# Ledger of designs, part 7: VH-VL binders against q6nml5

Target 1, 200 residues: q6nml5
Amino acid sequence: MFSEVEMARDVAICAKHLNGQSPHQPILCRLLQDLIHEKACREHGFYLGITALKSIGNNKNNNIDNENNHQAKILTFPVSFTCRTFLPARGDILQGTVKKVLWNGAFIRSGPLRYAYLSLLKMPHYHYVHSPLSEDEKPHFQKDDLSKIAVGVVVRFQVLAVRFKERPHKRRNDYYVLATLEGNGSFGPISLTGSDEPYM

## First folded at step 1 (VH-VL)

Design u05 (framework fv_dusigitumab)
Fold by ESMFold2-Fast, scan of step 1:
Structure u05 (fold): chain C 200 residues (1-200), chain A 125 residues (1-125), chain B 111 residues (1-111)
Amino acid sequence: as target 1 above (200 residues)
Amino acid sequence: QVQLVQSGAEVKKPGASVKVSCKASGYTFTSYDINWVRQATGQGLEWMGWMDPNSGNTGYAQKFQGRVTMTRNTSISTAYMELSSLRSEDTAVYYCARGDYEYVWGSDYYGMDVWGQGTTVTVSS
Amino acid sequence: QSVLTQPPSVSAAPGQKVTISCSGSSSNIGYNYVSWYQQLPGTAPKLLIYDNNKRPSGIPDRFSGSKSGTSATLGITGLQTGDEADYYCGTWDSSLSAGEVFGGGTKLTVL
């Protein structure tokens, strides 16, 4: 689900980046860098972009011991803003491009979601094909009607399960989803949708 | 400690609607799906649908599409199942049950590990 | 009709072994993990087996599960009178009607 939500974050910035400049621009830039690094939060999903800057509060830190080194002084500002987010949830219908094929499933990328795993167990009537006859043919999954799920193919799928993964020491989060083609005849490869070929 | 507690028995007339509640405690309500399963007198288990408390997304069994609505209120950790246009054949015990999925390379579906005590719904004229 | 086929009843004496079968198709048991539920008279179902052959905490090792092709079985050894119950298999159905599906249930009588 796409949403626009109001959030607050503390933004740490070196005083030298504020020297002779409006605080709005460098603080917004640092906030964007922080959100890109963090990637996602549990409550709202992936950060897609800041839609409005609501307020910037007063500096929370008073660094008296390092005050004589202006360039190294760190200031922390509470920032309130609105952010467009994407929270994957069970039942969501998504489209994405297959980026990796394993013998037992495929990884699909859908926008900011890099780890949507489509198991062979959730591809009714598909079988793994690893052709030794052509050195240029890559492994893929195929139905009797010759429909293929291969790297570069765009697939419509449903989210079966979602897991939020934290890396707190790195301040970096992600979402992992299990995808399924079960339950709807329209799920699977999308006809006439071009792949992002690295050679084109 | 982990439990689901359902609302009390209901008696309804044909054509009415019934709304059953299911209050979760002892775990993070938004981390697990809630399933609804019914059982008519002397019959087997019949799955009605699932609801994700985090997103509010639902999936309903084809038989109940158009008559069932599954919702939640996250502030009180409570799930709801509303069934409309009641018929005598809807007389059953209605259960809520927690669905558990483990994220592995492939799908792991652990089934419904925690069940409510059931709500008896009687539809009679 | 139930989507998964179970025998309507099974019986054995205390201390004996019993197995309950559950038959499906490639779109359900053939692709997906099977769960088993025990329903004692007057109570809600309880999860006995998940992921084909795993037991939740608190379920004794007398209960076991297995899956082969499009069929699954529940095994109960050292049968006790307290095991008298209805037993249901369940799985996901990957067809266009996708959702959780149950077997029709098997009534286990001890003695």
Scores: ipSAE 0.013, ipTM 0.498, lowest interface PAE 8.3, mean pLDDT 83

Design u06 (framework fv_dusigitumab)
Fold by ESMFold2-Fast, scan of step 1:
Structure u06 (fold): chain C 200 residues (1-200), chain A 122 residues (1-122), chain B 111 residues (1-111)
Amino acid sequence: as target 1 above (200 residues)
Amino acid sequence: QVQLVQSGAEVKKPGASVKVSCKASGYSFTSYDINWVRQATGQGLEWMGWMNPYSGDTGYAQKFQGRVTMTRNTSISTAYMELSSLRSEDTAVYYCARGFDEWLSYEGMDVWGQGTTVTVSS
Amino acid sequence: QSVLTQPPSVSAAPGQKVTISCSGSSSNIGNDYVSWYQQLPGTAPKLLIYDNNKRPSGIPDRFSGSKSGTSATLGITGLQTGDEADYYCGTWDYSLSAGYVFGGGTKLTVL
């Protein structure tokens, strides 16, 4: 589910990178870098973009002890902002592009969701084609009607399960999804290529 | 061909600093974390820290906090690890290694440099 | 001591099977995926297993991994003399004082 949510973050930045003339741009840039690095949070899902900056507070650093030393001075600013987010949930219907094909399933990318795994067990009536010579093509999955699930194909699928993965020491998170084509005739490929090629 | 190539062997006196380089080629340098791992003679692998080449962010093992600095130069796809206040116990082979992040739950270090021998002797 | 515990050595004859254990806690193996690294004498480590049980391209299927609770196991079948190496498990530790942690290493001797 897409949402617009209000968030607050403390943004740390080296004092030498701040310009006294409108320091907001370096702070906003660092905030954006922090969100891109973090990728997602448990409560709201993937960060898609900052939609509004509400406030930048004063430096929290009580740093008289650090004046006249040779170490870089780090300043910390509280920032309040609104962010568009995407939280995948069981039952969601998503579209994404196949990025990798294995003998037992495929990985699909849907916007910021890089890890949507579609098992062959969840592709009713599809079988793996591992002989590129027979069709002069890359490995793929194929149905009796010649429909293909191959790298570059856009697939409509349903979310079967969602897992949040966090790495606190790296301040980096992600979401992992199990996909299925079961239960709806509209699930499956809806495009033959992921690049804008006129001939397929 | 994806590879990491490290600088040559160093001999240092106690109290000195050493700076090891790690040049990446064959992939997008800013897309993967660089880890630093050392191995003392006859001993096991010891993780020192990670560096994000896109942001410059770092995380260091507590044992090395205050003595290690990990940096990069993106224009030449090179990572650096500087260790200061060297002791005899710092005599080791130092490795850089790429953090794996392209697949579902890839959690390992898939590409390793050849290693740099650092000897701390009086 | 290492945060992850491995036996210091294991040995078997060519063609046999060995297993190498790696024991941790809820803050490391219990909370993250395990990788295994092979280090041949005089060389840099090589990634052998990632995500508990997956093999990188080029690693033969006689190498396998598994994880249960706070412990992981590396299995090697059809032992060859070229498998003589040090083997290390590794994972992320989520306690405040650590980052990525390695096991103490296991020396495999093919008799």
Scores: ipSAE 0.013, ipTM 0.502, lowest interface PAE 8.2, mean pLDDT 83

Design u07 (framework fv_dusigitumab)
Fold by ESMFold2-Fast, scan of step 1:
Structure u07 (fold): chain C 200 residues (1-200), chain A 126 residues (1-126), chain B 111 residues (1-111)
Amino acid sequence: as target 1 above (200 residues)
Amino acid sequence: QVQLVQSGAEVKKPGASVKVSCKASGYTFTSYDINWVRQATGQGLEWMGWMNPNSGDTGYAQKFQGRVTMTRNTSISTAYMELSSLRSEDTAVYYCARSYDEYGSGSYLDYYMDVWGQGTTVTVSS
Amino acid sequence: QSVLTQPPSVSAAPGQKVTISCSGSSSNIGNNYVSWYQQLPGTAPKLLIYDNDKRPSGIPDRFSGSKSGTSATLGITGLQTGDEADYYCGTWDSSLSAWYVFGGGTKLTVL
């Protein structure tokens, strides 16, 4: 689930972005940008926010000199900090909003987790409805009691499986989750909203 | 009907900028990355970069870094590629292409371009 | 010079089989899935194969892909005149300066 963890990162920043009156502020901003871009790591899950800055060390690039263009020089600073994270795990109970409906399943977003797939095989007693009666109706899944799983509906589900996806060429990671409504009568559509948490 | 429709041919002078548009239809625009690929006359395909329509994140090939900007307008499902400081060597057909982001299939982690625009010819000449 | 190496041309008669090779390194083909794109004269490229050996909807089973080590192969059986096109392999390169890379392209001529 949620955790606060200590971690360290080397932050690369162009000298032209350094501020003489607040020399460490641009480094913190770059660290935040780097974490937002990377999105997640295997060990701790999604990065939600920096909760404390512990230290900023000295520039590691001592031998690189560009006298004619100091503003374009890249400097690297070791930074120690604490970060709030979200790591999805098998058995976790999450809630999220349906973002896409296919004939055989739905994709749910839960905070920073964008790829939670709920298969029709894992939503007992639901069936696909693809022939809407009105122009405004969209494809959805429906139970006999008329409960719907449709785009915009908030669903409570359990994590069945978790996959970590690395894209090192983009320096960007993600998590894929398989969801299920099996095993608990409280799983399924709910009336609560606000599960959409910013990615930092 | 999934398709990408690009803006019309452009003729520019050296040093000018060009902005090519790519309008998506038939799918959720924010669910797929948009790539830009160019092809000079009689030459092969050259990848320029990717843009995530949901976040606005981009990644550019080193050759184009500093000259290219990839953006989008989600309200009209349109992606843009702007190339500045044009040279005669930039004369090419520019394609936008949707990349499959492996949305929920789990076991296959490929990144490929499954739907392509028709191309926009950009000619740089005096 | 392309990062991925393809033969510049291949040819065969209608009804025959042809193979097109694509050679790379451990940072691209060796570590990542390979796609193949077909470009008919005067048209945009079209995805022909993805994930090394998978066909998109609408691509006939005459087209096949395979990968071994740092090389990939596109196979075409039962050649038709409509198969005359340029064929490109493509994949991500996972090295430090990584981005998507295409092969140099192979012109297929059906005799």
Scores: ipSAE 0.000, ipTM 0.444, lowest interface PAE 11.2, mean pLDDT 82

Design u08 (framework fv_dusigitumab)
Fold by ESMFold2-Fast, scan of step 1:
Structure u08 (fold): chain C 200 residues (1-200), chain A 127 residues (1-127), chain B 111 residues (1-111)
Amino acid sequence: as target 1 above (200 residues)
Amino acid sequence: QVQLVQSGAEVKKPGASVKVSCKASGYTFTSYDINWVRQATGQGLEWMGWMNPNSGNTGYAQKFQGRVTMTRNTSISTAYMELSSLRSEDTAVYYCARGTEYEFTSGDTYYYGMDVWGQGTTVTVSS
Amino acid sequence: QSVLTQPPSVSAAPGQKVTISCSGSSSNIGDNYVSWYQQLPGTAPKLLIYDNNKRPSGIPDRFSGSKSGTSATLGITGLQTGDEADYYCGTWDSSLSAGYVFGGGTKLTVL
């Protein structure tokens, strides 16, 4: 589910990156870099974009911290902002494009979600086709009605399970989901029409 | 001075929960992750997990999944570690420690290892 | 067994030098920065080395670190009786289990 959430973050920036201009632009750029790098948090999901900047407070700098880590002088600013987020949840119905096909399943990308795995065991009536019907076709999954799940195909699926993945050594997070086509006849390959939701 | 000060020793019965606090001072609390590390008598250091005080994100060692919860209160610069369903083998000294590793593509920001440690909290689990 | 392998003990005379090894795999030492910690009896650990070979302020240059492939080494020169302690290497592990891992520790005795 998409949400708009008010967040507060302390933004650390090296003094050398604050030229004689207002610090607002460098602080906002650093905040954006921090969010892009972190990618997602457990509570709110993927960071999609800052929708409003509420305030930038006074510097919280401390001399001991800079001395201890031998870094250039670091200034820390409290920033309040609103952020649009996407948190995948069990039961969500999503649409995404197949990016990778393995013999036992496919990876689908849906907006910021790069790792939605659709197992062949969750594709009722589909079969893996190892040898393409023609030399121009790649391996894919095929249903008896000749419907295909192949790289580039847009698939409508339901989220079966969600796992938050942390990489603390890089302060970078992600989400992994398990997808299913079971339970609803509308799940599976689709053709995009003018009624499709915008991907974020 | 940069310092982490932990709560006092605790004695708990098996099956109880313990919540250890860690109060930070002398630096911007939200700029560094807080790690929790334990050490049984005569044994080595065992990492339990990390908590980002800015975002509230956490990561726990597999051994402690489902039993540990790490939180913070930024208004008082205090981190907490709660361990539930205590067993006798949970008897140890529990440390909080400041640190993280952070790289970003467009600049050089490195937050290294665990550079500031709390004094430790002895938790004894006995009947 | 610990994820990172250290010798359980090492010893040398005052004024001599010692090296303490720390061996891991590509997912931990191979992919990440190594830190070293000193723990004096009855005290909390203290950071000696970070980023493989950097010293925090207040740590004398007698302490040095290095990393090659999936192994790291802590060097101590000019040994003093005050160096008797347990020494631990530590690093992040990038594998699926992802987390910080410590070596088993090395007890340093100054004869």
Scores: ipSAE 0.000, ipTM 0.502, lowest interface PAE 12.8, mean pLDDT 83

Design u09 (framework fv_dusigitumab)
Fold by ESMFold2-Fast, scan of step 1:
Structure u09 (fold): chain C 200 residues (1-200), chain A 122 residues (1-122), chain B 111 residues (1-111)
Amino acid sequence: as target 1 above (200 residues)
Amino acid sequence: QVQLVQSGAEVKKPGASVKVSCKASGYTFTEYDINWVRQATGQGLEWMGWMNPESGNTGYAQKFQGRVTMTRNTSISTAYMELSSLRSEDTAVYYCARVYDWESGYYYMDVWGQGTTVTVSS
Amino acid sequence: QSVLTQPPSVSAAPGQKVTISCSGSSSNIGNNYVSWYQQLPGTAPKLLIYDNNKRPSGIPDRFSGSKSGTSATLGITGLQTGDEADYYCGTWDSSLDAYYVFGGGTKLTVL
């Protein structure tokens, strides 16, 4: 689920943002901004953080700026680093908080994963309650034992299917997951007490 | 590739039971729910219920509760719909359909069987 | 019978544009996503539109969907003789448990 992987990126930075004292710091800052914007990649999942900088190579690129303007020149540096990632995969057991309830299911957030969809058809013994009889209750799903899946409830679930969503022109990616409560009696709403750790 | 193939036409007497089969191929049977929909001659589509092939869980339309049973056999990727206490009003074409909610979380029927004609007559 | 109201029939000439309406209530269309199904004579229904306005792979862009309030509309442009069929809207009804409902169907005739 979690991994620490070595990867490489070309980091583009304007020469005027480099300083003679420490050129590595601006390059690392730009790399971090690029990863936050991109959010995820197909191979390794969501980027959680840079854990080590391994190397910064020499400039590869002079194509954008005027020949005689060194301060406006864009430089491209190959950077090797290690990154902690989160890749959802079929069969993974995750926990997350219900953020939205629809008539047919719920969207759960698990750490950086915002689109984990739990269909009513994958909630054994639950039924949808649209107009609760009690005061200000919101729509939710409920079992005979009165346990609820509602906005704010933490749910343990299993990943059924994963889809990677690319937006290449925006350099931004995401993951969509189908969730299920079937199979294991521990799946469903959970109570977090003491030191129980949610996924981020 | 992805296909649902249903059993052949049935002729039944009032009061009998009928069991229609729906064999899935081209996908992982346990990953998609199966819905049953019927259509009486000259009438519209009528939803009967859903069945989850992984768990065996079902949900039935209120009109059919007590008379319908939806089951499956995962070893042969086949869903079944059994309707009991048949009446002439149950004469219809019965369809199975696969539910696809892969990305959006919405519920809709993307692949349909060819239909099974059930005739109830004396 | 159906809880969603569609006109029983509609007619148009080849190459023209036609729209088919589907009217419901807050418990069905008003709070849920709408699908459209095409049924050619003697065949099983086929998914035409899902999530109000999305097309499955293989469905031409001549078919479009929209939803406003408690009503949905199917649009067909560049009408062809092969479009003669019954068209059904469908959605969930959340008023009493959750279950799926269809419109009464609209027979499209290409003149």
Scores: ipSAE 0.000, ipTM 0.435, lowest interface PAE 13.8, mean pLDDT 82

Design u10 (framework fv_dusigitumab)
Fold by ESMFold2-Fast, scan of step 1:
Structure u10 (fold): chain C 200 residues (1-200), chain A 125 residues (1-125), chain B 111 residues (1-111)
Amino acid sequence: as target 1 above (200 residues)
Amino acid sequence: QVQLVQSGAEVKKPGASVKVSCKASGYTFTSYDINWVRQATGQGLEWMGWMNPNSGNTGYAQKFQGRVTMTRNTSISTAYMELSSLRSEDTAVYYCARGLEDYSYGWDYYGMDVWGQGTTVTVSS
Amino acid sequence: QSVLTQPPSVSAAPGQKVTISCSGSSSNIEDNYVSWYQQLPGTAPKLLIYDNNKRPSGIPDRFSGSKSGTSATLGITGLQTGDEADYYCGTWDTSLSAGYVFGGGTKLTVL
């Protein structure tokens, strides 16, 4: 689930990008850029946002690095901050919007989690409808009561399995989740309070 | 002086595990990824994986997934590579190496600019 | 059996020019930065070229790199006996088995 975690990162920044009068803003911007690019870590899940900046320490190095830039001066600042994170875990109950329907299942997006796969084998009483009655109707899954799981529908589901995916060359990570509707009658399409009739 | 110094040679029996250390000095340890590369006698270089000492995140080559673990201890600027279920074909020199990145973004990876001296691991019965 | 293909050996006389090729695919050489490494007998590898054609501090301009499509080339001019070594190309591979990959290596002999 969701947590607020204190973490520390060393933020590397070229000296030319620092504002001598207000160095905190460029350092914070670089930290945020690093976290957005990395997206997630194994220990804490998805980075949702920096909730507090606790400290920015003194520069750890003043070395000129001429392997990348001729005489570029790289400064490294230890930063302690609080970050709101989302780590999906087996047994979690999540809700998300169906983004893609295949004949054998659907992909659901839940906040930063783009790859929650709900197999037809984990949708009790649903069957695949290929839209044989209308050429402009989209494929979906449907029960006898006409409840449907289609692109745009919000679904409540439970996490069956979690897989962390790392791309070292890009320094960018992600999580993949297997979802299920089994075991609880409240799982499946949900109506938003006071407004929606998702089955109508 | 930017330097990576590795632990000494190891002799292990098949089925054992080995843990090689790599101590960084002369730069900020958490600012650069550490890569592990091995080389069997008379063979070429083989990349095993990388570890981000700032976050602790790792990435392993598919061949080693499930039997390699890369960790670090930031208080002593030291990276570790542990390889389990050793076989005779794991006999090699193991190197740690610093990843060279674009400092503006930290996204682009250019290669490895600083290398440890190597640790010989011999797996024999 | 490396993902990147290099000739196993190359030779030339002192003062001559030699070229070492490295062939790959779009997921490695074409889409990523190529580096070249020199390994003298009994030593750790040393970075010669990064970012396709840039030299680290201390590497003489006799060493040059280039990249065209899915192939990269290391050029060495004014060969010296001290250049006898194994040379490796390396780059990231962005395929599903993503990771850093090395060429098989080229042994340079100065006759």
Scores: ipSAE 0.000, ipTM 0.462, lowest interface PAE 13.8, mean pLDDT 83

